# Ledger of designs, part 21: VH-VL binders against Flagellar assembly factor FliW (fliW)

Target 1, 154 residues: Flagellar assembly factor FliW (fliW), of Carboxydothermus hydrogenoformans (q3adg3)
Amino acid sequence: MFILRLFSPAFGEIEADESQIFSFPEGLPGFSHLKKFLLIRHRDNSPFFFLIAIDEPEIYFILIEPSRLLADYHVELSCEQQGLLHLSEETPVLSLNIVRIPPEAKEMIINLKAPVVFNLQEKIARQIILDADYPVRYPIPLSKVKEKADAGTK
Short names: E, the ipSAE of ESMFold2; O, the ipSAE of OpenDDE; V2, 0.75 times the mean of E and O plus 0.25 times the DockQ between their complexes.

## First folded at step 12 (VH-VL; framework fv_sonavibart)

Design z1 (from y7 with heavy chain Y32R; at its last look DockQ between E and O 0.49; V2 from the best seeds 0.69)
Fold by OpenDDE, look of step 12:
Structure z1 (fold): chain C 154 residues (1-154), chain A 126 residues (1-126), chain B 103 residues (1-103)
Amino acid sequence: as target 1 above (154 residues)
Amino acid sequence: QVQLQQSGPGLVKPSQTLSLTCAISGDSVSSREAAWNWIRQSPSRGLEWLGRTYYRSKWYNDYAESVKSRITINPDTSKNQFSLQLNSVTPEDTAVYYCARDIYEWGNYYGAFDIWGQGTMVTVSS
Amino acid sequence: DIQMTQSPSSLSASVGDRVTITCRTSQRINSYLNWYQQKPGKAPKLLIYAASSLQSGVPSRFSGSGSGTDFTLTISSLQPEDFATYYCQQSDTFGQGTKVEIK
C-alpha cells in the first residue's frame, strides 16, 4: 500500500494512503497546475473535508457534504460532464462543495453552483459548473452545522 | 475602495519594449483573493486578455498564447504595483491597455474583472 | 481556444424597453460567464458574474441567465444611462460586443 507523507502548515504532518489521493486532470479553477490532491475528512462522521494540494500543501480547501445540510440540493451532470469524469451508473461518486468560512463569521458560504465531483473508483475529480441554477454563494448559519470548523480558508 | 492607476508612455517605436505600470490602492498585489491582469482593446482585435500575475502560496503568471513569447508581468510588493512589459512591439500592438483585477474567492474563481484601471492608449509608430 | 459570439452586434432601443443580448460559446467549458458594460472612453464595468450573479452596485434591472454554451443578458427596463456596449466574457476570452443605441 502506498503511503503519502507530507507537511502542511495548517495541518502539520499528514500521512495518507492512496485511496485518499485524487487526480484533478484540469486542476482546480485558479490552480490549473495543481493536479494531485489529498482528500481528508475533518472528523469521523463530519460533513466537512479538507482538500489539500499535494505539490503545495499550504494550499487547501474546505469542502462540505451538502446532502447533510440541504435536502433539496441535487447534483446533475450532463453526459459530457460525466464523460470527463469517466462516470457510469455503477461508478461510486462523491460530490462535495467548497465552503468559505470567514473568520468570526456566523455563517459559511457554500458554492452550490460548482461542486467538486469525485470518481471514487478511478480516483479522479473535477470541479463542475452545473447547469442548474444554483447560487455560487449560499450562506448557511454555522449554528446549523453539527461541527464548527476550527479554521477558515483565508 | 480599490483603485488601479496606470502609468507609462503612450508612444513606442517598433521593435522596442512597451512598458506600463499599474499602481494598486485599497488592496494588495499579494492578495490571495485577487489576480492582477493586463487587457488591451483595439478595433481590430477587440478586448484581448494578455496575462496575469497573482500570489497564492507563491507567485504565478499566466500569459496569453498570442503574446507569451514577448510578455512579462511582474509584481512589485514594495510599491504595491505590477507592471507589463511587451517586447518587440509592432503596429499590431497599438491599443488601449488596461490593468484589471479579477476576483478569486478562495475556491471560487469567476474570472471576472471587477476593478479596472483608467486605460492607457499605446501607439506603436515610427 | 473558445469563440464567443454575441447577438446582435448592435440594436436600437428606447427607454423603458426590455433588451436581451445573447452570448454563445463555441464549446462548453468549465468556466463562468461574465457580462460587462462599456461606455466610450471608459474601461469595461462588470455587471454580472458567474452567469447570473449581480455585481455589487449594479441595478437590479440587469440580469443574467444561461448555461452550457448559451447565455443571456437582460435589461428589464432600459434607462438612459444604459446605452453602451456590452460584452460577454468566459475564461480569458471576450465577445465582440453588442452596442445598444438609442432608437
Scores: ipSAE 0.845, ipTM 0.928, lowest interface PAE 0.7, mean pLDDT 94
Fold by ESMFold2, look of step 12:
Parts: sequence; structure tokens; C-alpha cells
Structure z1 (fold): chain C 154 residues (1-154), chain A 126 residues (1-126), chain B 103 residues (1-103)
Amino acid sequence: as target 1 above (154 residues)
Amino acid sequence: QVQLQQSGPGLVKPSQTLSLTCAISGDSVSSREAAWNWIRQSPSRGLEWLGRTYYRSKWYNDYAESVKSRITINPDTSKNQFSLQLNSVTPEDTAVYYCARDIYEWGNYYGAFDIWGQGTMVTVSS
Amino acid sequence: DIQMTQSPSSLSASVGDRVTITCRTSQRINSYLNWYQQKPGKAPKLLIYAASSLQSGVPSRFSGSGSGTDFTLTISSLQPEDFATYYCQQSDTFGQGTKVEIK
């Protein structure tokens, strides 16, 4: 394990552990050439993560962990989708959703239809389009996010 | 407001090169959040995606397998346009050719074409 | 190779009718399904992206649904300007089109 050093215009100098690097075999839609990303949690107990392209670190995505904010949201992958991610019953998995926070907004917009699913053991990830009828554009109040974050810090 | 304006000849002889251009206004061909496509339409084959060009850290091209040996799509940043070159054409290449931009929304890319050029009818005939 | 088949290929309808067009793919594609309207002599116009999301400026009488390999475009109450050909698209593949004609 060692420190990866990376410069990003948005984040400045970043030092990260190699275990935070994920391979995206098909990249992300619109960015199919970006095959490796650094996953960074915003801070302890934050539902937010940043996904930063290692080869082009000016490109990044904001991700949110939906489980603490949306109790009824369930990520169900088909057998084919599980196979693409090399998932078995014991495989540790993280599921995050791309979000946009408009300037001065009281809401954020989350893509519930297509989570980014991470195989934490093999360090591969893919954006998966779910069969369930979820919207690609789901607004959620930022006050709800702050309330959950504050409740988690005791 | 983004607009695409096509230009190029409507008649090409077999074995020659089909050449079209698409001028962009209201956006940049070098936008890191866009991709610029060529799509054609004929009665026998319907709508066919041919390829695209886009800039991220450098210029990239993706081409349809059916034409990849004959196609070139090039950006021109100084004129804010992109071109289609299709070599060694046959009557099977007769179609209406469109340029189009992929939709990009809120950090999401859907592979949908939201802005189209007006179309250019190209006939390949001796 | 992926095949996209629209049903029906053609239909006749009257103003006010509910119109349903289906798109079936030969296999699941990890890409969004999109719908377009095309009138004679014009470029296609995006109606629906990501199966069910209405493009800005498109009337709310248009809606989309479906997942996996089966998708539907619905026009809840057909208007005179809706007589056109409709196409589904996923990744780099388009359906063959469905022509909606006046009865």
C-alpha cells in the first residue's frame, strides 16, 4: 500500500491510499476513456463522496450514499449485472449515486436510476441502470442531508 | 442557444470521398461535456449512427464498425466545427446525413441526441 | 448484434386517440433508451430520454416507460402536430420507426 499523489484543480494536491483506486472497465457514460478513479469520502460521517478521474483529475463527480437518506431506495442487480461486477454473496459492495447541487440551491438532484456500484474486494466499479422504476432526476432537500449528518455526529 | 448548421455537396460519384461539415453556434466543439456525432438515414437502413468526436484530455473518436475502415471525423476548433469524411463511397451510402450533439445534463450522460443539424441529402451515383 | 424492433411499423389514428408504440431489443443493453419524433423533411426531435424523462419543451402528453428489453412511448391524446414517425434509440442503434398516420 502507498500514497498516490495527484493534483486536481478543484481539490488541490491529493494524497491517497492505493486502496481508494477503482477500475471502471467501461468508464462512465460520456467519459468512456476514463478507466481509473479515486474515491474519496468528503469527511467522516458524510454521505458525500468525490469520484476523481486519475488520468484527468479536473474531471470529477459528486456521489451520495443514499441508504441514510432514502429508506425505501433499494439497489437490486440482475444476475447478469452481478456477474459484470464479479459479485458473490459475501462480496463487500458500496452503492453510490451521482448528484448535482445547483448553485445556491436548497435541493440536490440525484440519479436514482443508475447507481455506481463498487466491488470493494476487487476494486472494480460500474454505473448500472436499474430495472426498477426510479427517476434519473430526483430532487432532495439539502436540509434533509444536513439533518442526517448532524444526527450521525454525537 | 445551440445550433448546428451543415454544409457540403449533395452529389458524389462512386469511389470518391463524401465530405460534410457541421458548424456549431452557442457551444464549443472542444467542450469537455459534449460529443459531436454524424448520423445518416436511408429508406433501406433507417437511422444509422456513424461516429463521433469529442474532447476530454485530448481528442477522441468513436466509429461505427460498419464504416470504421472508411470514416474520419475531425474537429476544427478555429472554425468551431466538425467534419465527416467517408471514403470510397458506393450507392449504398446514399442517405440524408445529420450532425447531432449528445445531451449532457447535471453530470449525467444519456446517449441521446438533443440538437440536430438540418440534414444534407447526399446521393452517390455515377 | 443488437436488434431493435418497434411495434407497430405503422398505425392510423384520429385526433384525441391514445397512441402506444413499443420498442423491443434483442438483449439488455446497459444504456439508456431514448425516443424521437421526425416529420417529413426534418431532423429527428428528441422527446424522451432515459426511458421516461421528458425533454424540455416537449408536451406532457408524451410519456415513456419500460426497462430491460421492453419500452413504450405513449401519446395520451393525439394532436394534429403529432402525425409523424417515431423512433427508439439505445446506444448506437435505432429502431426501424413507427409511422403514425391520420385515419
Scores: ipSAE 0.662, ipTM 0.858, lowest interface PAE 1.3, mean pLDDT 88
ESMFold2 (binder alone), look of step 12: mean pLDDT 91; pTM 0.939

Design z2 (from y7 with heavy chain Y32R, light chain A51V; at its last look DockQ between E and O 0.69; V2 from the best seeds 0.73)
Fold by ESMFold2, look of step 12:
Structure z2 (fold): chain C 154 residues (1-154), chain A 126 residues (1-126), chain B 103 residues (1-103)
Amino acid sequence: as target 1 above (154 residues)
Amino acid sequence: QVQLQQSGPGLVKPSQTLSLTCAISGDSVSSREAAWNWIRQSPSRGLEWLGRTYYRSKWYNDYAESVKSRITINPDTSKNQFSLQLNSVTPEDTAVYYCARDIYEWGNYYGAFDIWGQGTMVTVSS
Amino acid sequence: DIQMTQSPSSLSASVGDRVTITCRTSQRINSYLNWYQQKPGKAPKLLIYAVSSLQSGVPSRFSGSGSGTDFTLTISSLQPEDFATYYCQQSDTFGQGTKVEIK
């Protein structure tokens, strides 16, 4: 199995396999030059993930799986967007949202308008701006974060 | 509280270099949550984005294709400024030039220009 | 090469009128659409960012909507200070502007 080792100032030495590496053909907004990222779950059954730039590992993002916290949140991609991600009905997909936790805040801020969508089979991903009218700054109390709780399937 | 103050000559001769400076107060040119842009406006072209400079883990520049071969945008961290240099100008470069900030919040990039300088009318004529 | 077209290019309206300005792009852009107001001799002022989010200090009579290639700025009840030129912007491209004049 392929083992990747890299150093991140925030995470130290990281050891990862091929299944955790994703290609971002357009990078992320504001970081169009970064094409490869490592996706790490915070811990088993945690709703939190880290997305770490392989070429510049000091750059990372915190992601959350929204289905565990927001039962009414639905990611609907246009046919064009599905095509850009090579998605079909059988393709395993993961959708995560970027979060920011302000210092000393009791809330985190989720970008519900633009999830990061991962094709788990082909290992490509993109940040997609949804057609649905979701907010780009959605506050949620940290007390509602259910790291071990099951989230409904959407 | 954040303000952008522009300076530079308003008259430039053809074939010379247009040089403008934008001074930042209330924010830092090296802020990892911002990008620093130049935009111009003329009756014939309307509003036209020229380029930006920004710091993340290192300095980056993006330039519009229409001026990419002639433009340079540089930060100056000691003076908390950023500059525009446009080489080999012609009368078609006559416009009001604006500097502008856009915000990158860690996790969100809207591409919106929330703070603008006052504008500098630049005329390219002999 | 992405073109952004605003409609109408100009309009005349009375105080109290509902005003609607549209912005259409030649193709879908994976970036947020933003709206600006500009008065003569002044820099543009951000009104709406990320399609529908109201910038701080902007009156609630301004609203934005749309998706894909079609977007709308609405002024629900026009005020005297709203006579200006309005621009849409997406990525590095601006619309040509819509001038709102007194009838």
Scores: ipSAE 0.664, ipTM 0.860, lowest interface PAE 1.4, mean pLDDT 88
Fold by OpenDDE, look of step 12:
Structure z2 (fold): chain C 154 residues (1-154), chain A 126 residues (1-126), chain B 103 residues (1-103)
Amino acid sequence: as target 1 above (154 residues)
Amino acid sequence: QVQLQQSGPGLVKPSQTLSLTCAISGDSVSSREAAWNWIRQSPSRGLEWLGRTYYRSKWYNDYAESVKSRITINPDTSKNQFSLQLNSVTPEDTAVYYCARDIYEWGNYYGAFDIWGQGTMVTVSS
Amino acid sequence: DIQMTQSPSSLSASVGDRVTITCRTSQRINSYLNWYQQKPGKAPKLLIYAVSSLQSGVPSRFSGSGSGTDFTLTISSLQPEDFATYYCQQSDTFGQGTKVEIK
């Protein structure tokens, strides 16, 4: 099994297996050159994830499972978007949303308009702008979150 | 309040280099939540994005394909400004040039230009 | 490269009118659609970002909607200061503009 070892200023030494590595063919908006990311869960059973750029480990994002906080949030992809991710009905998919957690803030800001969708089978992912009218800035009180991420946002 | 102040000559001869500077106040050229752009406008070509420079973990540049071979955008952290150089200009480069800021919220890039310079009319003429 | 087409290219309206401007892209891309207002001799001003988000300081009479390749800017009640040229923008491409003139 392939093991990835990298150093991130925010996380220190990180060791991960290949199952945690995802290819972003188009990168992320604003970082089109970054094509590979490491996805790690914050803690066991935590709704929070970190998405760390493998080529530039100082660059990372905080992601969250929206289903754990928002019961009515549904990610619906167009056929074209599904195609971009090579999704089929049998494809295991993970959908996470980027969050910002400002220091000393009482709320986190979630982008519901553009989730990051992971094809867990092919290990490819994309941030997808949904057709649905979701906000790009959705505030959620931190008190509603089971655990708070300790990592700062930039 | 964030402001962009442009400076540079408004007249350039063909084959010469167009040079403009955009001074930033109220924000940093090295801001990790911004990108710094040059955009031009002309009756013939409309609004045309030329390129950007921005700092994240390091400095990055994006250039429009139409001017990629001739354009350089450089940040100057010491002066908190960024510049445009466009080489080998022709009359087709005559336009009002704007510097502008992109909003980047970490993880959210909207591609929206929320702050603009005052614009500089640049005429390429013999 | 994407092509962006605004409709109409120009329109005449009166104060108080509801104004709708459409922006159509040649292809669906994974980038946000933004709207700008520009007055003569001035730089464009951001009105709407990310399809429907109102920029700070912009009056609530402005709104944006749409998805895929079709987007709309709406001015619910046109004010005297709203006579200007409006542009849509996606990625690094701008529309050709829509001039809103006084009737």
Scores: ipSAE 0.834, ipTM 0.927, lowest interface PAE 0.7, mean pLDDT 94
ESMFold2 (binder alone), look of step 12: mean pLDDT 90; pTM 0.938

Design z3 (from y7 with light chain A51V; at its last look DockQ between E and O 0.79; V2 from the best seeds 0.74)
Fold by OpenDDE, look of step 12:
Structure z3 (fold): chain C 154 residues (1-154), chain A 126 residues (1-126), chain B 103 residues (1-103)
Amino acid sequence: as target 1 above (154 residues)
Amino acid sequence: QVQLQQSGPGLVKPSQTLSLTCAISGDSVSSYEAAWNWIRQSPSRGLEWLGRTYYRSKWYNDYAESVKSRITINPDTSKNQFSLQLNSVTPEDTAVYYCARDIYEWGNYYGAFDIWGQGTMVTVSS
Amino acid sequence: DIQMTQSPSSLSASVGDRVTITCRTSQRINSYLNWYQQKPGKAPKLLIYAVSSLQSGVPSRFSGSGSGTDFTLTISSLQPEDFATYYCQQSDTFGQGTKVEIK
């Protein structure tokens, strides 16, 4: 089994399995040159993930499972978008959303308009702008997230 | 309040270099939440994005293909400004030039220009 | 290169009118659509970003919608200060503009 070792200023030494590495063929907006990312869960049962650029480990993003917080949030991809990610009905998919957590803030801001969609089979991913009318800035109280995380409940 | 103040000559001779500066107030040229752009406007070409510079742990630049071989956008952290250099100008480069800020939220790039300079009319003429 | 086509290129309207401007892109891309207002001798002003988000300080009579390759800017009730040229923008490409004139 291939083990990735990298140093991130924010996280220190990281050791990860190859199954946690995803290719972003188009990179991320603003970082189109970064094609490989490491996806790690914050902790067990946490809705939070970190997406760390392998080539530039100082660059990372915080992601969240929106389904654990928002019951009515649904990610619907167009056929074209599915094609870009090589998705089929049988393809295991993970959909996460980028969040911003300002310092000393009581709320996080989640982008519901453009989730990051992961093809777990082929290990490719892309941030996709949805056709649905979701907000790019959706505030969520941190207390709500902590409560669910502590309860281990989705 | 964030403001952009442009400066530079409004007349440039053909084959010379167009040089403009955009001074930033109320924000930092090295902000992780911004990108700094040059855009020009002319009756013939409309609004045309030329390029941007931005800092994300290091400096990055994007340039329009149409001017990539002639354009340089440089930040100056000491003066909190960024500049435009466009080499080998022709009359086709005659336009109103704007500096502008992109809205960038970490992980979210909207490509929206929310702050603009006052514009500088640059005429390329012998 | 992405081609952006606004319609109409110009229109005449009266104060209080509902105005709708359309922006069509030549292809679907994974970038946000934004709208600007520009008055003569002034820089463009951001009105709407990310298709439908109202920029701070912009009146609520402005709204944006759409998806794919078709987008719309709507002014629910045109005010005297709204007579201007409007532009859509996606990625690094701007539309040709729509001039809203007094009838």
Scores: ipSAE 0.814, ipTM 0.926, lowest interface PAE 0.7, mean pLDDT 94
Fold by ESMFold2, look of step 12:
Structure z3 (fold): chain C 154 residues (1-154), chain A 126 residues (1-126), chain B 103 residues (1-103)
Amino acid sequence: as target 1 above (154 residues)
Amino acid sequence: QVQLQQSGPGLVKPSQTLSLTCAISGDSVSSYEAAWNWIRQSPSRGLEWLGRTYYRSKWYNDYAESVKSRITINPDTSKNQFSLQLNSVTPEDTAVYYCARDIYEWGNYYGAFDIWGQGTMVTVSS
Amino acid sequence: DIQMTQSPSSLSASVGDRVTITCRTSQRINSYLNWYQQKPGKAPKLLIYAVSSLQSGVPSRFSGSGSGTDFTLTISSLQPEDFATYYCQQSDTFGQGTKVEIK
């Protein structure tokens, strides 16, 4: 098992293993030069994750698992998109959405149109623009996230 | 409010270097939420993206394949501007040249050019 | 190479008409489709970004839709100020333009 150590201004010293490292062949939009990221869950039973650039760890993204909050949200990939991620029917997949939390806001903004899709077996990921007509800026109250998480922990 | 103001000569002789400058007000050339582009327009080529410069922990450039051997785009943080240099021009480089900002919201990149300079007609002739 | 083709190349319409312009790419591109308006002697102006999102200050009569390789710009009720050429754009590629003339 590989132990990765890096320093992030937002997170301090981080230790992680190979299972948390993902290759982004095209990077992320606007950061196409960043090809490797560390995926960390915020805490057990949290819908939040952090995606931290390994080569430039001051750069990170907040991701959310939408299934806990949005029952009707479905990620459907074209055959071409599945091929880019090396997906087959047996491949374990994780789909997370980038979120922005404005300063002092009571809501967060989720990009439902373009989830980040992770091939958990081969450890590759891409941000995929869906064919479905989802919004790129979807506001949701932070109180709804807290209420769902509290119910899940009871 | 962000504005882009272009400057530079409108007439260039063949084989010389086309040089244009775009001054930025209301934003920073080193903004993590922006990239700074040159786009040209001619009757034969339509709108043609030439390249961009942007800062993400260091400076990056992307250039169109059609011009990448001849083009340089440089930022100038002290003057808050960016430039276009196109070497070895021919009459086929005659066009209206625009500078433009595309926007990037942290984590949400749309690839849209939301602010444009006024345009500079550049004629390449003897 | 990626070919981006608009249809029609030009059209004439009356004030109040519904106008539809299509943009087709030769293959899927993993980037957002955007729409611009350009009037003679002026720089292009962003109308629609990310397929269907209306840019600030743009009238609500403009709308966008589509996915994959087929996208549409619609003007629900054409106004005199809408005489212009319209362009789609994806990544670093622009369509050839659609000229809209008000008759």
Scores: ipSAE 0.637, ipTM 0.858, lowest interface PAE 1.5, mean pLDDT 88
ESMFold2 (binder alone), look of step 12: mean pLDDT 90; pTM 0.938

Design z4 (from y7 with heavy chain Y32K, light chain A51V; at its last look DockQ between E and O 0.65; V2 from the best seeds 0.71)
Fold by ESMFold2, look of step 12:
Structure z4 (fold): chain C 154 residues (1-154), chain A 126 residues (1-126), chain B 103 residues (1-103)
Amino acid sequence: as target 1 above (154 residues)
Amino acid sequence: QVQLQQSGPGLVKPSQTLSLTCAISGDSVSSKEAAWNWIRQSPSRGLEWLGRTYYRSKWYNDYAESVKSRITINPDTSKNQFSLQLNSVTPEDTAVYYCARDIYEWGNYYGAFDIWGQGTMVTVSS
Amino acid sequence: DIQMTQSPSSLSASVGDRVTITCRTSQRINSYLNWYQQKPGKAPKLLIYAVSSLQSGVPSRFSGSGSGTDFTLTISSLQPEDFATYYCQQSDTFGQGTKVEIK
């Protein structure tokens, strides 16, 4: 087990092992130079994750797992996109979406058009722009997020 | 509210350096939420992205391969502007030059240019 | 190297017409497709970003669609102020433009 220690202005000191580190071969759009990220779940049963750049840990993204909140949202990748992520029928995959949570806001804004897709076996990830006509700005009330997270724990 | 105002000469002789500036109002050149681009337009090549400068944790530059050996884009934080220097110009560099801001929104980078300068016609001729 | 081709390169239309412009890329890229309007002597103006999202202040008669390598800009009922040249863009590449003229 490898222990990684980082300091992030937003999170303070962070300890993580190799299972939480992902390679982004093309980085993220607007951050193509950042190739390695630490993925941290917010809390047990939380749909929220943090994606923290290892080389520049002041840079981070908030991600959400949409499956518990948006029943009709489906991530369908092209054969080319599946190949870029080394995905086969047996590969464990995690799909998360970038969110914006404005200060003092009662809503969050989800980018449903471009999920970040993680190959959990090979520890690689990419942000993929879907063929489906999903919005890049999808608002959802924060109260609905808490409501569905609580239902998942029961 | 954000505005880009360009300045610089409209006539440049072959082999000389084309130099333009773009002044920013309503935003900061060092904004972590933007990137600052130069784009040119000519009848033969259409719209052509040249490069950008931007600040995230440090300053970055990206340049188009077609001009990479001749181009420099620099920010000036004290004047809140950014510049274009294109060396060794030829008549093929004759174009209208635009500065432009791209859209970045809290982890979402769309690669779209939402604010443009007014344009500067630059003619490269003897 | 990404090449983008718009179709048609030009068209003539009347006020009230439905106008459809297509943009095809030489390969899929991991970037959003955006659309711009440009009038003579003016800078391009962003109309649609991220395939189908309308920029603030743009009339709802403009719409975008498409995926992969094929994208479409539609003007449902052409207005006098819509006679202009339209460009698609993805990453650092622009289409060659489509000029919409008065019939």
Scores: ipSAE 0.669, ipTM 0.867, lowest interface PAE 1.3, mean pLDDT 88
Fold by OpenDDE, look of step 12:
Structure z4 (fold): chain C 154 residues (1-154), chain A 126 residues (1-126), chain B 103 residues (1-103)
Amino acid sequence: as target 1 above (154 residues)
Amino acid sequence: QVQLQQSGPGLVKPSQTLSLTCAISGDSVSSKEAAWNWIRQSPSRGLEWLGRTYYRSKWYNDYAESVKSRITINPDTSKNQFSLQLNSVTPEDTAVYYCARDIYEWGNYYGAFDIWGQGTMVTVSS
Amino acid sequence: DIQMTQSPSSLSASVGDRVTITCRTSQRINSYLNWYQQKPGKAPKLLIYAVSSLQSGVPSRFSGSGSGTDFTLTISSLQPEDFATYYCQQSDTFGQGTKVEIK
């Protein structure tokens, strides 16, 4: 089993296995050169994840599982978008959304328009701009989140 | 309020270097939630993005392919400004040049230019 | 390279009119579509970002919609100050512009 060890200023020493490593063939918007990311759940059963750039571990994003908070939010990908991620009906998929947690804020801001979609089988992922008319800034009170985000410092 | 103030010569001779500066107020050139761009506009080429500089964990630069070999965009943290250098100019480089900020909300890059400089008309002529 | 085509290139309208401008991209890309207004001698002004998000300070009569390769800017009721040239933009590419003139 392949073990990844890296140091992130925000997280310290991190040890992860290959199942947590995802390729972003196109990178992320604003960081097209970053092709490998580590996905870590914040805590057991937490809706929050960290997406850490392997090549630049100081760069990380906070992601959230929207289904845990939003009952009516559904990610629908076009056939073309599915193709880009090599998705089939049998492909295990994880869809997470980038969140912003401003310091001392009472709410977090979720981008519902552009989730990050993970192919859990092939370990590839992409941020996808949905055709659906979702907001890029959706505020959610932190009080509605079971776990307080401790590391919202960006 | 964020403002961009441009400065530099409006006349450049062919084969010389076009140099412009954009001074930032109300924001930092090192902001992790911004990128700093140069865009030009001409009747023949319309609005044309030239390049950007921005700081995240380190400094990054993106350049348009059309000018990549001739362009340099440099930040100056001490003066809170960034500059444009375009080498070996020709009359085709005649345009109004704008500096502009695009918004990066850490994970949400919209590519939207929300703040613009006043523009600088640069004429390349002998 | 992405090509962006606005339609129409120009239009004449009256105050109070509903105005619709279309922007078509040559290909679908993973980048947001934005709209700008430009008046003579001025820099472009951001109106709409991320397809449909209204920029702060922009009147609510402006709206954006669309997906894939087809996008639309709508002015629900044209005001005197709205006579200008409008541009769509995706990634680092701008449309050729649509001039809205007084009828």
Scores: ipSAE 0.800, ipTM 0.920, lowest interface PAE 0.7, mean pLDDT 93
ESMFold2 (binder alone), look of step 12: mean pLDDT 90; pTM 0.936

